# VH-VL binders against Putative dimethyl sulfoxide reductase iron-sulfur subunit B (dmsB): the designs that were tried, part 6

Target 1, 262 residues: Putative dimethyl sulfoxide reductase iron-sulfur subunit B (dmsB), of Halobacterium salinarum (q9hr73)
Amino acid sequence: MTNYGLVIDQERCIGCQSCSLTCKQENNVPMGQFWNRVLTQGGDHVDTPSGDYPEGGDGGTLEMTYQPTACQHCENAPCVKVCPVNATYTRDDGIVEIDYDKCMGCRYCMAACPYNARVFNWDEPEHRPEDGTGDVAERPQGVVEKCTFCSHRVEDGLDPACVVNCPADARIFGDLDDDDSTVSKYIAEYDTHQLLDEKGTDPSTYYINGEMSPGRPWKSKKLESELDDDEAAKAARRRSGSVENGYDVTPHVPAETAGGDD

## First folded at step 1 (VH-VL)

Design c00 (framework fv_clesitamig)
Fold by ESMFold2-Fast, scan of step 1:
Structure c00 (fold): chain C 262 residues (1-262), chain A 123 residues (1-123), chain B 110 residues (1-110)
Amino acid sequence: as target 1 above (262 residues)
Amino acid sequence: QVTLTESGPALVKPTQTLTLTCTFSGGSISSGGYMGWVRQAPGQGLEWMGTIYHSGSSTDYASWAKGRVTISVDRSKNQFSLKLSSVTAADTAVYYCARDRYYGSGSYPFDYWGQGTLVTVSS
Amino acid sequence: DIQLTQSPSFLSASVGDRVTITCQSTQGIYSSSYLSWYQQKPGQPPKLLIYAASTLQSGVPSRFSGSGSGTDFTLTINSLEAEDAATYYCQQYYSSPPYTFGGGTKVEIK
């Protein structure tokens, strides 16, 4: 069975937030809500310019670590256990989804999620042309939502939008149950970890920790050489939409919605 | 620290287009998250005009500003700009550019502000 | 559109007083993470004091605090100082633009 998962290389992540923005455009997420957030760790100093801080030395201050955080798609998901109407469920392929027709808006799943990965739609979201929504459906009102691993894209053989449009190539998506997959090889070869491992939720998202260094984040040389083997496959999965500045700005429309091109 | 500086005309005639530019110093615009414009008429409160993501791919405007305001970003010059068309005396205000830090919580607090530039609309 | 109403519009208090300013939203603001407070002194740009309803911005004195959820938010100044004479604004970034500011509360020292 397919078991989708994600590896995020924090050594490569530059904190540019492209993954958050592309997720919003792909999934028509309203302004003020985020399914894919970039968290910052570090900054043990007052609001003082780099290089002017007394402890900074000649080279300036230490760089911060960035931690992109979305729904972890946990195998032992507390959000699934607390849902009184079974709206939140785990698919056979490991993706944790919400059946919006069953969701009653009680928000128990939000309180149960240790990653703060869920949002609630109090009002019907505004649909705006400048957000690049095209034919993508408006988000439903009165329900909880979260990252879906872009299931509409992965069902069509494409990687999630945040993976395709990461300018630092800090994200690797694939089948965790396939030992030959790139994500499985990275988990086997590198010191990966799961967020809040002590909580026992068993996430399907794995992180390669970055190393702090003066002046800029350290980037792993090993990852660059290994990613070369998968670049042709990534290019093949980046088929739809216009690309501007390395970003796919056109949301993917599933085949059943694409007007006769089934 | 990161500093923002507004530049543009101090006096604009009615019906003309006001163009203001905000210049980033002490950091790259690409690390700035969201950037916006806020104005303040003499003796009045703060009025949000619009916000743009650093790449220029997402822009939001106040309801009254749609059709009159355009915000754009020029990453090569480390600048972002405001164009306000068909100005009237009601557009006389101090204009601030601001940058927020993306905190991942969905909040867009403006943690860096320019000093403000007074624009007077007069014939 | 979400509108924010601040109360009072003006207050005069003495150094050492505890001052409370309220910000009321016409619609519920989810999780309170989409509300910020700013301080503006005459001739200066606004300064961020509090974000995510209750998180104090780095470098801001601990006498400032924020609280509230849903439609009702509060900025509190414990033991008012002379330097706190300013106009205070709340701002929301909930679900959709416009991302509005409150009308402001002018604080004067007696």
Scores: ipSAE 0.000, ipTM 0.387, lowest interface PAE 16.8, mean pLDDT 74

Design c01 (framework fv_clesitamig)
Fold by ESMFold2-Fast, scan of step 1:
Structure c01 (fold): chain C 262 residues (1-262), chain A 122 residues (1-122), chain B 110 residues (1-110)
Amino acid sequence: as target 1 above (262 residues)
Amino acid sequence: QVTLTESGPALVKPTQTLTLTCTFSGGSISSGGYMGWVRQAPGQGLEWMGTIYHSGSSTDYASWAKGRVTISVDRSKNQFSLKLSSVTAADTAVYYCARGGKWFGELYFDYWGQGTLVTVSS
Amino acid sequence: DIQLTQSPSFLSASVGDRVTITCQSTQGIYSSSYLSWYQQKPGQPPKLLIYAASTLQSGVPSRFSGSGSGTDFTLTINSLEAEDAATYYCQQYYSSPPYTFGGGTKVEIK
């Protein structure tokens, strides 16, 4: 069975926050909420832009370490354990999801999450009718939400939006149970670690940094399997939207939720 | 219907490693869920030892078991196994394998093996 | 670590009696969804009776019921049958790890 996971290469990450912005666009995340945050050394997080995109990429010229942090999709998830109505659950493919119809808004899962990965949707999300794509669902009120690994994209064979739109190619997504997958090869070839591994939550997200991979030169090498990949097939998997330039992206709308031909 | 069957030695010498295997029939480990090992010393109660997710990616162990117990999955054989190192007479017990639900919130054990008695004696 | 204490550890009762077994947790199980009850007869593996504190497992007789929340949980057999002679265990799966069982309550028929 498929077991989805993610590798984040901190040596490649330049702190541009494209992953956070793309997540908001793809999932219609309301103003003031972030499902994906970029943290600096020591755990300080950098504000995700809501019209205030950081100028010029100050982190890219300074040799800083960045730690993108979202829901880790833990196999031993405390958020699942504490949910009194079983709204939070783990899918057969390893993705931790929330059944919004069951969520009663108690927020016990937020207190239980050691990654601070969950947000609560108070009354009246501040979306303008024109802010999102018309076919992307408005976020529900009175419930807890988090990163979904873009399950709507993954179910259609596409990578999560944050993976597709990382300009540094710092994110590798795939099936952890497939030894031939790119994500599994990265975990096997490089020293990887899980965030807060001492807490025993067993994240499905793995991190590479230079100190954790003592034999690896600065600026990580791509695997030979990536270099030999069919570039067209790789591009098709990564994005379904406009690719005229690297910043054109259209949120994925599954066929069964599409509004028609307008 | 899923059936679980334990297999392994009935007698183990002190200081050796005990290896027990649980075989699934009537279903696939790869269909998902959690599996665990529970033991019961003669005349005593149930003692949870550890739990593993079907992919092998997540394991939990009892506090006393850390450093001594390893649970692993062999999906190709539809089996999961327990290794308990440095056994002593206190490890004499009936060992059960058990299966929980598909998702973490379903860690109650709804299927159990028949149990296998392991005696630690020289 | 959460510890579960069952009371009584042993009881003897007659067919038709109402039997109550309690399970006390050293820490709050604030979601009552994460406590289960098992029945074990001599020479047999445990059998799940109740999960999520109060949900009866399919195939289990309706004379069994569970209740409680927080630190205090109860298993009730409303009219004891001869076949109910067994040891009963509560189990919590709320705390990560260890998942723990209570010490057991042995029920004998007079």
Scores: ipSAE 0.000, ipTM 0.391, lowest interface PAE 17.3, mean pLDDT 76

Design c02 (framework fv_clesitamig)
Fold by ESMFold2-Fast, scan of step 1:
Structure c02 (fold): chain C 262 residues (1-262), chain A 125 residues (1-125), chain B 110 residues (1-110)
Amino acid sequence: as target 1 above (262 residues)
Amino acid sequence: QVTLTESGPALVKPTQTLTLTCTFSGGSISSGGYMGWVRQAPGQGLEWMGTIYHSGSSTDYASWAKGRVTISVDRSKNQFSLKLSSVTAADTAVYYCARDLPYYDILTGYPFDYWGQGTLVTVSS
Amino acid sequence: DIQLTQSPSFLSASVGDRVTITCQSTQGIYSSSYLSWYQQKPGQPPKLLIYAASTLQSGVPSRFSGSGSGTDFTLTINSLEAEDAATYYCQQYYSSPPYTFGGGTKVEIK
C-alpha cells in the first residue's frame, strides 16, 4: 500500500517562507493562521517580516537552522486517539485527515498534538477577490484544520504545493513504502530524523541536517572550493531552485469542484 | 572544458555485436558522476539505452536492452563502452554518449549535461 | 514503466510568439526533480535546457522556462527567436528503468 511521506532538508532550507505562503494560497488558509510554520533553532516561529531572531543573535554573524513544521502525519497519531467522534482518522495511504462533518470543535486533538500543527476556525475566512486563491474551497467554520499533504493535489498525481514551490529544493515527497521512490532513497542515503521521536508518534515527515554520508554513489559532489565558475553557478542555481523560473502559484482545482462540467 | 567522443564501426552486419567507445577528455571520469548511452533512429526520437556510475558499481538498462546491452567503464583509458548484441536493421541509429557532472545530486537528478557528437551506425549486409 | 507524451508533435510559429510544449506522464513524478527538457538541432546532439522541471541550465536564455509537477509539465519559450527552430524533448530521470524521453516537438519558424 502507498504510504506518503516528506523529507525536509534543513541544510538546503533558507527560511524564505515560500512553503508557508504557497500553502496559504493553495488551501485558502485565512489571515492569522498557518498550516506550515518555519521555526528557527533556539528562536520563535518566523511568520512576519519582524519575526524573532535566534537567541544570542546580538553577538554578530548568525548561523541559522530553519525547521519548517506542519502536521507530521504520524503513524501513531495522538490526535486520532483522542477524537471522541472519530473525525480525525488515518487514511490507507498514511495521510491523517479530518472529516469536517463529524468534527464538533472540542479541540482535544490540538492539545494532544506535540507539534502545534492544528488550527481552529472561529469565524468565516476573510478573503479578497484579488487575492489569487483561485477556486479552492472556502474554509469551514467551527472545525479544526491542519496540513493535508495537499491530498487534493496528490490524488491527481501532483506534488504538494510546498514541495513544488520551494526555491531551495529542500522538500521531497513520495511513497515511503516504495524503495525506488526519491523520498525512500533520500532517507536511506542521508541521516534523517523525526521531530520529537521520544514521543513515539512515528511521524511520516523526516528531517535532515548536515552533509550526506561520504562514499555514497549519489554523493559524488565536489566541495564548493573545488568547482570551476560554471559548476559553481549551477550549484548555486540548484540551491536556489525554481526562483529564476518563477513559481507555480495557481491553486489546483480537483475535477469534482470544477465549474466547467456543465 | 569537457568533451565526449564516440568511436566504433560505421557498418555492422546483422547478428553481430556492436561495440562503441566513449572517450572523456578535459577531465577524469573518476571525478564522479553518471554516463549513459542514447540512440536515435533516422527520423525518430531519442531512446535511452543505459547508464553507469563512473566507478562501474551501479548500472541501469532500458527494459528492452536487458540481455542485449552491456555498459562498462575503463577508467585507466578514460573511456566508457557499449556492447549491443545480435544487431538487426532496427538498430541502425545515431548513437550518443552523454554525461552528468558530479555536483548533481538526488534532489536535481542526474540530467545529461554533456553529449558526444554522435556516431551513425548502419546495420546492413 | 513511465511513458511521456508530448504535444503538439509539430508547431510553426513566428519570431516573437510565445510557444508552449506539454509533456504528460502516465505516472506521477513526485518531487518533480527528475524531469528535463532538451533542444536538438538537425545534425547536432541534444542540449540540456531545463532540469528539475523548472531550473534553467547555465548559459540558456531566460526566454526558456519550465513548469509543472506530478503528471503534467510544460516548456515555454516566451518570445521565439529564429535560432530556436529545433526539436524539443522532455525526459524523466532517476525513476525505475526505463528512463523515458517524450516523442519530441518540432518547432519551425514561418
Scores: ipSAE 0.000, ipTM 0.419, lowest interface PAE 14.9, mean pLDDT 75

Design c03 (framework fv_clesitamig)
Fold by ESMFold2-Fast, scan of step 1:
Structure c03 (fold): chain C 262 residues (1-262), chain A 122 residues (1-122), chain B 110 residues (1-110)
Amino acid sequence: as target 1 above (262 residues)
Amino acid sequence: QVTLTESGPALVKPTQTLTLTCTFSGGSISSGGYMGWVRQAPGQGLEWMGTIYHSGSSTDYASWAKGRVTISVDRSKNQFSLKLSSVTAADTAVYYCAREYGKYFPGAFDIWGQGTLVTVSS
Amino acid sequence: DIQLTQSPSFLSASVGDRVTITCQSTQGIYSSSYLSWYQQKPGQPPKLLIYAASTLQSGVPSRFSGSGSGTDFTLTINSLEAEDAATYYCQQYYSSPPYTFGGGTKVEIK
């Protein structure tokens, strides 16, 4: 069975918030809501793009570590366990989903989530039509929502919008149960960690701390000819879309389906 | 699960070109990232010769190997090969092929072939 | 080019001894992810023991450990076993290219 997961490489993340903007446009997230937040080390949300210097605390060192945080798609998800109507559930592929037709708006799942990853759509959520892509439905009222790993894209063979449109290539998405997937190799090769692992939720999102697993500085930017099939597909998807548009219609060709006799 | 096997001639005459092939089994060459060749003269230490990315598009060679060594990939056969031109007695060695440990950890070779002895003699 | 010098080139020790092998670089290797240690037994290919200076490869006994930074790196066997008789090599990939192996340290059991 497929088991989707995400690795976020904090050494590569520059705090630009492109992932947050792309998520809003792809999913028509209303004004004032965030499915994908970029936090500084220590948990504070970053509202300023990485083009501005931080206020700072020490004139000698202004280094920042960024931690993009969304729904972790936990294997042992407390939000699933507390839902009285089974609206929140775990798909066979590991994605934690909300059935909006069943959600009654009790918000118990929001209280149960240690990552603050869920939002509630009050009656008549504010939505600016200019922020939409035209092909994604308006968000439903009276229900809880969160990051879906862009299941609508994944079901069509595309990677999540925040993955393909990250300008720092800091996000790797794929099947955690496939040892040959790029995401599994990152987890095997780097010292990865999960947020709030003491809570026992068993996230499907893993973080690489830049101090633990520095990249290859002289090989950090690969030529397209040096990319494996998964990396080449991601580069092609990013090229076919734009960050502002949020769409990428390039067909998905993951490395695990490229074939090859071993 | 992945194993590497070297194949090629055991004896090569001076001035000829040595050709060795490394075959992957139990796994795809496309899964390994970087792979390369390391040799060891009798009673001596390990000497790196070169590495290649699994697509065949990027190669790195030892400084002495530039102009003499060519490494190439044949993904359809699950193989990569070494050609060493103008051999001399100094090229007598056991030749190993090896796979780097993941594509993001440079230089760590986690899987090695059994090695093949090549003697250069007239 | 970075040159790696191993010390000692040869050592003889008894089962149960703590053995230390040093690898000295002519230039600083400040990203430790580019230093590895290998074990080679006679007639066999090298086996990866440690990568990123201190990370133990899966399947390698916990008596092996690596440490160091900059120009000085160490491989330690904290309780030598008879099966540890081998030649040990350090290797760097901090300079691209070439990649460099140390000269090797032969460990014999008394």
Scores: ipSAE 0.000, ipTM 0.373, lowest interface PAE 20.6, mean pLDDT 74

Design c04 (framework fv_clesitamig)
Fold by ESMFold2-Fast, scan of step 1:
Parts: C-alpha cells; structure tokens; sequence
Structure c04 (fold): chain C 262 residues (1-262), chain A 124 residues (1-124), chain B 110 residues (1-110)
C-alpha cells in the first residue's frame, strides 16, 4: 500500500519562501499563520581559533542553510496518540490528518509536536488579498490545523503545491513503499536524515543537508533518471576516476544497526 | 557563552504588580528556542510559570498563572520580561529565567541555560 | 494535566554508591522523548543533565544516565561523587499547558 513521504534537499533550497506562499494560496491559510516555515541557520564569516573549525564552516566561513519545516507526517505521531477525541489520525497512506468535526481545540497535539507544525484558529480566519475576497472558503474556527501533504491534490494524482512550485526543485514527493518512486530513489542514493530523530516520531519527511568540512564542500547529485545524455556520460566518467566532487553518495546506516544492544 | 541575568525589585508590597526582566548576553535572543520563567519558594521545589517562543508567537502559562502572568519579548534590547499581578506573600520566591539556547531546528529541548535567580520578597 | 511524582524525596548515600531516582507520570509520555532531568545545588540555578529521557547533555559526566518510557522514568548515578550532593528534578515538556516539574529528590552524602 501507499505510504506518502517527502525529501527536502537543503543543498538545493535557496530560501525563497515560494513553498510557504504557494501553500497559503493553495490551502487558503489565514494571514499570520504558516503551515510551512523556512528556517535559516548559519550565515556570516566568523573568526576560527587555530585548530578549531566552526560548525558548517569551511576554513572559518559559515554557509547559509535553509530548512523548510512543516508537519513531518510521522509514522509514530505523538499528536495522534495524545488526542483525547481521536480527531488527529493517520490515514492508510501515511498522511496525518485532523477531523475538524471531532477537534475540541484542546491543543494537546500542538504541545506533543516537536516540530511546531500546528496552528490554532482563534478567530475568523483572515485571507490573503490576492486570494480574492468573498470567493475562497474560510478555514474552520476553534480547531487545530497543519500541513496535509495537500491530500486534496494527492487524491487527484497531483503532487503537493509546494513540490510543484519549488523553483529550486528542492522537494521530491511520492510513495516511500515503492522502491521505483523518485522519492525512494533519493532516499536510497543520498544520506538523508529525519529532523529530531532522537524523539522517535519516525517522520515521513527526509532531509538532505548541506553540511561542509574544511576543504571539502558538500554537493548533491541528480538521479541517473534525471540526467540528460551529456550529464550521464560525465557522471559515469567521474565514478570511474578521481574527480573532485565533495560528496559521497553512500546510503545512510543508522547507528543502532551498528551495535547498540536493547 | 550564553548568560541570562534577572533584574527587578527585591521587595514588593501585597496587591502590587511584580515586574522582572531577563537580559540575554553572549548571543542573540532571536537565535531560537523557548524562554520562560520558573520560580522556587524558600525550601520548596521548582514551579513553572510560563514560556514564550523567542518571536512571541507561542505563549503558554501554568493554569494558576493565567490572568496573573504575562511574558513578553523585547528583541531590540535582547530581553524578555515577566509581569505578575496582585502579588501576595505566597509569591515570595527566587525567580529564574531560562532559555533553550542551542536551537537551530524546532528542537523541543527543555531549558539548558538559566539565570542565577533573583529573590523577591512580598511583604507589607 | 500531567503530574510527576519522584521517589524517594530524600536519600543519603556514600561516595561510590549507585543511586537511583524514579519519576512517575500520571499519563503516558509518548516516545519517552519529552522528559528531562535537572540538578540543583544549594544557592545555584538548576543545571540540565539529561533530555529526551536518556540523552546526556554536553559536559555532563558519564556517571549520570537516564532511562524509561511511558509513565516510568529513572535517573541513575552509577558511582556517586561528593560534588553530586544536590536536589534532582524531572520535568516533562510533552503536554502544553502546563509543563511540569517533579517534586524533587534531595541527595546527601554521608
């Protein structure tokens, strides 16, 4: 069966906020609320003591990294477990949804979510001016809301709006249980991580981060299926020889697999 | 190194409003995370009062504190403040400000940096 | 509301002893990630020792460890040192509002 997930390539992400704005327009998210936020980490040049390197730096320089963050659609979702009226639930396809008719507004799910991914609708929602006043359905009041993976679009065979409208192609969506899906191939090819994996929520959102070491930049690769003939030939040549590339495309091996006893 | 310093009156009369300020140094208050106030009556345990996200977007208060406590952020001064209204002798305590200081992601870490505490005595 | 009960409220032990403090929650804390432990010495602010139930805070000695899930959590000091004389508190950050501290466990050296 289908198990939807998302890969976000932080090396490609340029921080343009298009995903946040598109999400608001597609889902009629009120002014002042965001279902998807783009966090920023890193920045300017810093002094580096001899023998010490700054985190994410290359010889004393910090690079800007962006982290789009929304509901992670966790397999082990604490927001589902804490809901006293079972309004928050996990669909058969892995999407975590809220039944607004059951939601009583207690907000326990917001406290349980380590990603700060949920919002509460206190008043009548305010709409963006570009949405057109009077012709867009308002969001429900007195309930909690969050990213839905655009389930309305996905049910019609379309990708989420934030995926389709990312100008950097930094978002890959699909079925995690289909080894032939593009999202599964990205997870297999790149060393991906889940946000706050120590929390044990088991997110369906995976990140390719842009960590750097002094003298060796981190660069991502396209999948073979995404390469044109010239790019594929160059990639094959690089695999057979020594070429400065800065990135090892070795699949992630969890530390628990390496030897922690239970 | 991040440091937090509480400031405010050491003595407050019953029925008045207590105002305490926490000054953040060694880093920006806007670097992320949750900030809050915890108090401790003499010889007693820790009692959480309230927490605010550094942007002011998420605020939570202890149930007894609702209607009496307001926490606010002043990013320009690198400070956040506590107001506790209608104080009584039961509000005599050491007041601590606390901060989750190494947040780059949406980490739900509890407070990893604390001020030294300021004793507030409520008496006539 | 989640309430946290610590046991014992007081203990006296010798240097080198193994000390165990328990924290019991009235409700399940899902995934055990939302529980932390603090150390407070007289006249000082609390210091974070452990977060996410079992993750040791940077700079904290390895003799401290945390474990547990659901409603039952434990802080262990595997070989007590003189400098460990303090009051220890558990804290949950799973339910909002309110965050909750346990009542504390005072550890004295004989």
Amino acid sequence: as target 1 above (262 residues)
Amino acid sequence: QVTLTESGPALVKPTQTLTLTCTFSGGSISSGGYMGWVRQAPGQGLEWMGTIYHSGSSTDYASWAKGRVTISVDRSKNQFSLKLSSVTAADTAVYYCARDSKLRYFDWLPFDYWGQGTLVTVSS
Amino acid sequence: DIQLTQSPSFLSASVGDRVTITCQSTQGIYSSSYLSWYQQKPGQPPKLLIYAASTLQSGVPSRFSGSGSGTDFTLTINSLEAEDAATYYCQQYYSSPPYTFGGGTKVEIK
Scores: ipSAE 0.000, ipTM 0.388, lowest interface PAE 17.6, mean pLDDT 75

Design d13 (framework fv_durvalumab)
Fold by ESMFold2-Fast, scan of step 1:
Order: C-alpha cells, then sequence, then structure tokens
Structure d13 (fold): chain C 262 residues (1-262), chain A 122 residues (1-122), chain B 108 residues (1-108)
C-alpha cells in the first residue's frame, strides 16, 4: 500500500516562508491562520512574509536552523484517538484527514497535538472577489483544519504545493513504503529524525539537520536520481576532470588529446 | 464502476415544473460535489448548478436562479433538480456530473450520466 | 463570467493528420482549472484533459493539452477515425463554470 511521507531538509531551508504562503494560496487558508509555520531552533515563529529574511541588517549573517512545522501525519496520532466522533481519521495511504461533516468543533484534537498543527475556524472565510484563486472552495466554519498533504493534488499525481514551490528544494514527498522512492532514498542516505520522537506519535514527516560549519557545504547534496540532465552532466564532468572544456574526457587523459577516431 | 443515471425528463408546458433525479453508484456519493449541466439541441454545454457534498452550499447560473433548486439525499445516493417556471429556453438534455472531491481543489467533471431530455413547449 | 472562445468552429481533416484546437479566455484562467471534453453524437461528454495538460485515465497519448493565461490548445497528434467528434474546453476555477462553444472535428 502507499504510505505518504515528507522529508524536510533543514540544511537547505533558508526560512523564506514560501511554503507557508503557497500553502495559504493553494488551500485558501483564512487571514490570520497558518497550516504551516516556519520555526527557528528556539521555537519562535518566523512571520515575516516574503521578506529579505534571514539577514540581520548589515551586521552579517547569524547561523540559524529553520524548522517548517505542519501536521506531521502521524501513524500513531493522538488527535485520532481523542476525537469523540471519529471525525479525525487516518487514510489507508497514511494521510490524516478530518471529516468536516462529523467534526463538532470540540477542539480536543488541538489540545492532543504536540505539534500545535491544528487551527479552528471561528468565522466564515474572507471572500476576495478579485482573488478567484486557491484550489479549494471556501473553508468550512466551526470545524478544525490542518495540513492535508494537499490530498487533492496528490490524488491528481501532483506533489503538495509547498513541495513544488520551495525555491531551496528543501522538501521531498513520496511513498515511504516504496524503497525506490526519492523520499525513501533520502531517509536511507541521510541521518533523519522525527519531531518529538519521545512522544511516540510516529510522524510521517522527517527532518535532515544540516551541519553549518565553515568548509562544509551548508546545503545538502541532491540525490543522483534527482539530478536533471544538466546537473548530472555537470557532476560527471567534475568526476572526470573535464571542467575547463565542458566535454567528457577519459580519466587521466588531457582534454587536448580527446577526439579523433578509433 | 461509477454510474450516474438521470430520470424525470419529459415534455412540459411553459410555466410548468419538472423534477429531475440522478441515481449514483460505484463511489462514495457523500464525498463529492455534484453538478447539473445542460445542452440545448444542436448547441454547446452550459453549467446549471452544483451542490456541496453535504448539501450546505448551492450555486446556480444566473438564468435559473429563483426558478431551479438543486438538492441531494446522501442516504439514497441521489441528486435532484427541481425546475419551476420553465421557459422554452430551458429545453435541453440535462446531465448529472460528478464534481470535485470534498475539501479538495476544484476539479473537472470526470463522470457524466447519459442525460435526460427536457422539452418545454405547448 | 469568463467567456471561452474556441477556434476554429469546424476543422476538416483526414485520418493520420494532426489536429490543433484553440481555446481563448476573456480573462486569465489558471492552467490548473482548464479542461477539455470530447462529445460524440448522442453521447455524454468524456473528460480528456484536466489542469490544461494532464490526461484523464484511459486517454490515449495522442491527446495533449498546453497553454496558460488566456490561450489554451488541445492537440491530437495523429487523428484516428474515432477522434472525429466535437471538443469543448471548460474553466472550473471561477463561478459560473463556463464552456467554450465547441470545435467540430470532421472527416474531409
Amino acid sequence: as target 1 above (262 residues)
Amino acid sequence: EVQLVESGGGLVQPGGSLRLSCAASGFTFSNYWMSWVRQAPGKGLEWVANIKYDGSEKYYVDSVKGRFTISRDNAKNSLYLQMNSLRAEDTAVYYCARDRYYGSGSYPFDYWGQGTLVTVSS
Amino acid sequence: EIVLTQSPGTLSLSPGERATLSCRASQSVSSRYLAWYQQKPGQAPRLLIYGASSRATGIPDRFSGSGSGTDFTLTISRLEPEDFAVYYCQQYGSSPLTFGQGTKVEIK
């Protein structure tokens, strides 16, 4: 069976908040709410939209770790267990959904979620006549909502909006039960962790913590399977030593001796 | 297999009323918005109305507002269109179509019924 | 409302030829909310393309969609006899949902 999950590469994440803003646009999330928050190592929410963050003025760059946090889509989800009407449930593909017809607005699930990933819709969503955008209809009132892994997009064979529109390529989405999936390969290659692992919720979201020491690449390397033709060619040229002339050469043979026939 | 079967069409006089029905099977009806789309003889397609998966929201094209009422009965997997004050220009084949999945983004009509003919004439 | 204008109204071609059908919107339409349908006489419409470029389940590779903004195109790379039909574009991003007037693809 399919089991959807997400890897967030904190070494690549630059804290630009594109994931939060794209999520709001895609899912028509009301003013003042976020299904995805970008946190710092200290837990402070980064709420400056589309700014020049993370620079600290002209005093130089402070080293920081950013932690985008949304619903973790836990396999052992406390929000599912506390729901008195079974409105919150886990789909066969691992996505934790809310059946809005069953949700009675008690908010027990919000108190049970250790990730603070749920919001409550007190008011009718704001209607923007000039907007006409967002992939979903007006949001329901009197119910709890959260990140859906963009199940509407995933059902169409598309990745979640926050994944597609991350300018740092810091998000990898796919089937955790498929060893050949990109997400599974990232989990196998990198040292990943789950948020609040000690709580035993078994999140389907995994994080890569980068090492930001001088002299190390501060951004994680892409897997070979993620490289497009141009990136793969560039990597091959570096290994073969053909960087200067941009063509493949046999190892240990100068570029000037390449060419000619058999 | 997904099936949508319309019924209730027929000949009606101007000013009269008809109620169309659509019987759905092969999917969880209560998880989908549903639409009515019509096609006048020899003309193109015109969306008429849609209804949210739980019946709480209904939308209509301006030409039928106040005259047509869309409704659904999720326990019976059925969609309805009550048509009042019918006019000659309402003459068309009426199709039941499956709309978007609940809570998800807008989606095209992936399944259609075979249609039921409504003729408004003397 | 968003008006969709299809061109040409009728396209006369022979089997094996390429068909290119145009759909122009009166205002910008997100490509993710643009669909194409095929309708044969006496039958209900059949979804071909959604999101401007994604083929629906069971639709042959010869059908492809493209476009953005106000200009969208449906291409049939090599017409088969069963492809002679009327084609409609539709936008489903704004209420009221609207369709183009149709392009009839007929045999020469």
Scores: ipSAE 0.000, ipTM 0.396, lowest interface PAE 15.8, mean pLDDT 78

Design d14 (from d13 with heavy chain D99G R100K Y102S G103Y S104G G105F S106R Y107D P108A Y111I; framework fv_durvalumab)
Fold by ESMFold2-Fast, scan of step 1:
Structure d14 (fold): chain C 262 residues (1-262), chain A 122 residues (1-122), chain B 108 residues (1-108)
Amino acid sequence: as target 1 above (262 residues)
Amino acid sequence: EVQLVESGGGLVQPGGSLRLSCAASGFTFSNYWMSWVRQAPGKGLEWVANIKYDGSEKYYVDSVKGRFTISRDNAKNSLYLQMNSLRAEDTAVYYCARGKYSYGFRDAFDIWGQGTLVTVSS
Amino acid sequence: EIVLTQSPGTLSLSPGERATLSCRASQSVSSRYLAWYQQKPGQAPRLLIYGASSRATGIPDRFSGSGSGTDFTLTISRLEPEDFAVYYCQQYGSSPLTFGQGTKVEIK
């Protein structure tokens, strides 16, 4: 049985926002909204889109800890339990989805989420750019949205966009129920934790402690010989030219929509 | 205002070729997937082809694969459909249509051109 | 290919009446990828509903969509004279993208 999960290595994460921007590009998230946020010590959101370290989050030390935070895809999800119309539900593979046709916009799920991972698409947003100008996108209105683990990509055998395009290789995605998967090996090898573990939501997202240990280098790059099959496939996609400058800014077209070109 | 204007339709003999154009204005053309949809006289709508916002991916209905080629020129805000080896069953009004979401990968069509008639007849 | 079958083929009603149009898919279609279009003679289609239930910009609230799986419905709560047209459903979740054959809503 497949059980999708994500490991975020905070010791590798440099706060560059690539994961947030790639998520917006892949999922057409409107300006002003984020399905993935990069937080600093104390929970402050990082708005810097490029690789210099953000100010103000160091806790008075020279070290900075970043915590990318999106929907945790909890196994005991409070957002599922409070939905009066069962629009939010858990798939057999562990992904928490929203059926937009059933969502009535009550936002109870947002109040129930301890990770602040959900956004609401207002019908009449104040001063939103016109559709068709610049980077404006039009998502379903009057509904709640969140990170989907890029289920459209995952169903086609691809990793989520934020995983593929993390320049620090700080994100590992796969099947938690497969002991040979990269995510399972990371969880077994490293000291991982779940956000707000005391709340009992049982997240499918795991974090490696972001406090720098003596001798652990910032933004260390794995040798290609140290990559397992999943990581090698990710690196090969970057090298094949499908990912420009380490970032795949091209949204995935799902197989059932794309049709065969060749 | 957002507008799509087709041109290039006309009468052509079976086995002939024709190139359709669609001129876009009022929006950032390079941000959108574009499609061609056709409608035979008195019949319903049929999707023909679509093209990614940067031109890197193209998809076709089986009946036109190998005969039709969709392309775009983002510098000129134009979409094209090159139609070769035309058959009587290709007779239809051809519409240029925009995907609803900027950069979107699965879309309904929110903006349509007026259509251009292609008649394949001897 | 997913075949969409619309019923009835023709719906004869008077202004002020409720119109209910059906679209049935040969295979399950995610509601996220179901749209409805209106077409008047000599004109291009106009998007009414996308994602099975979301109204497109500028579409009056008398138009509503619903459904899931293989059964989808377009409802016009109170027909106005300008609503007499042909309506098409479309799925965009599976290639090739396909449309229904259309339902004509005409004046009784």
Scores: ipSAE 0.000, ipTM 0.397, lowest interface PAE 18.5, mean pLDDT 77

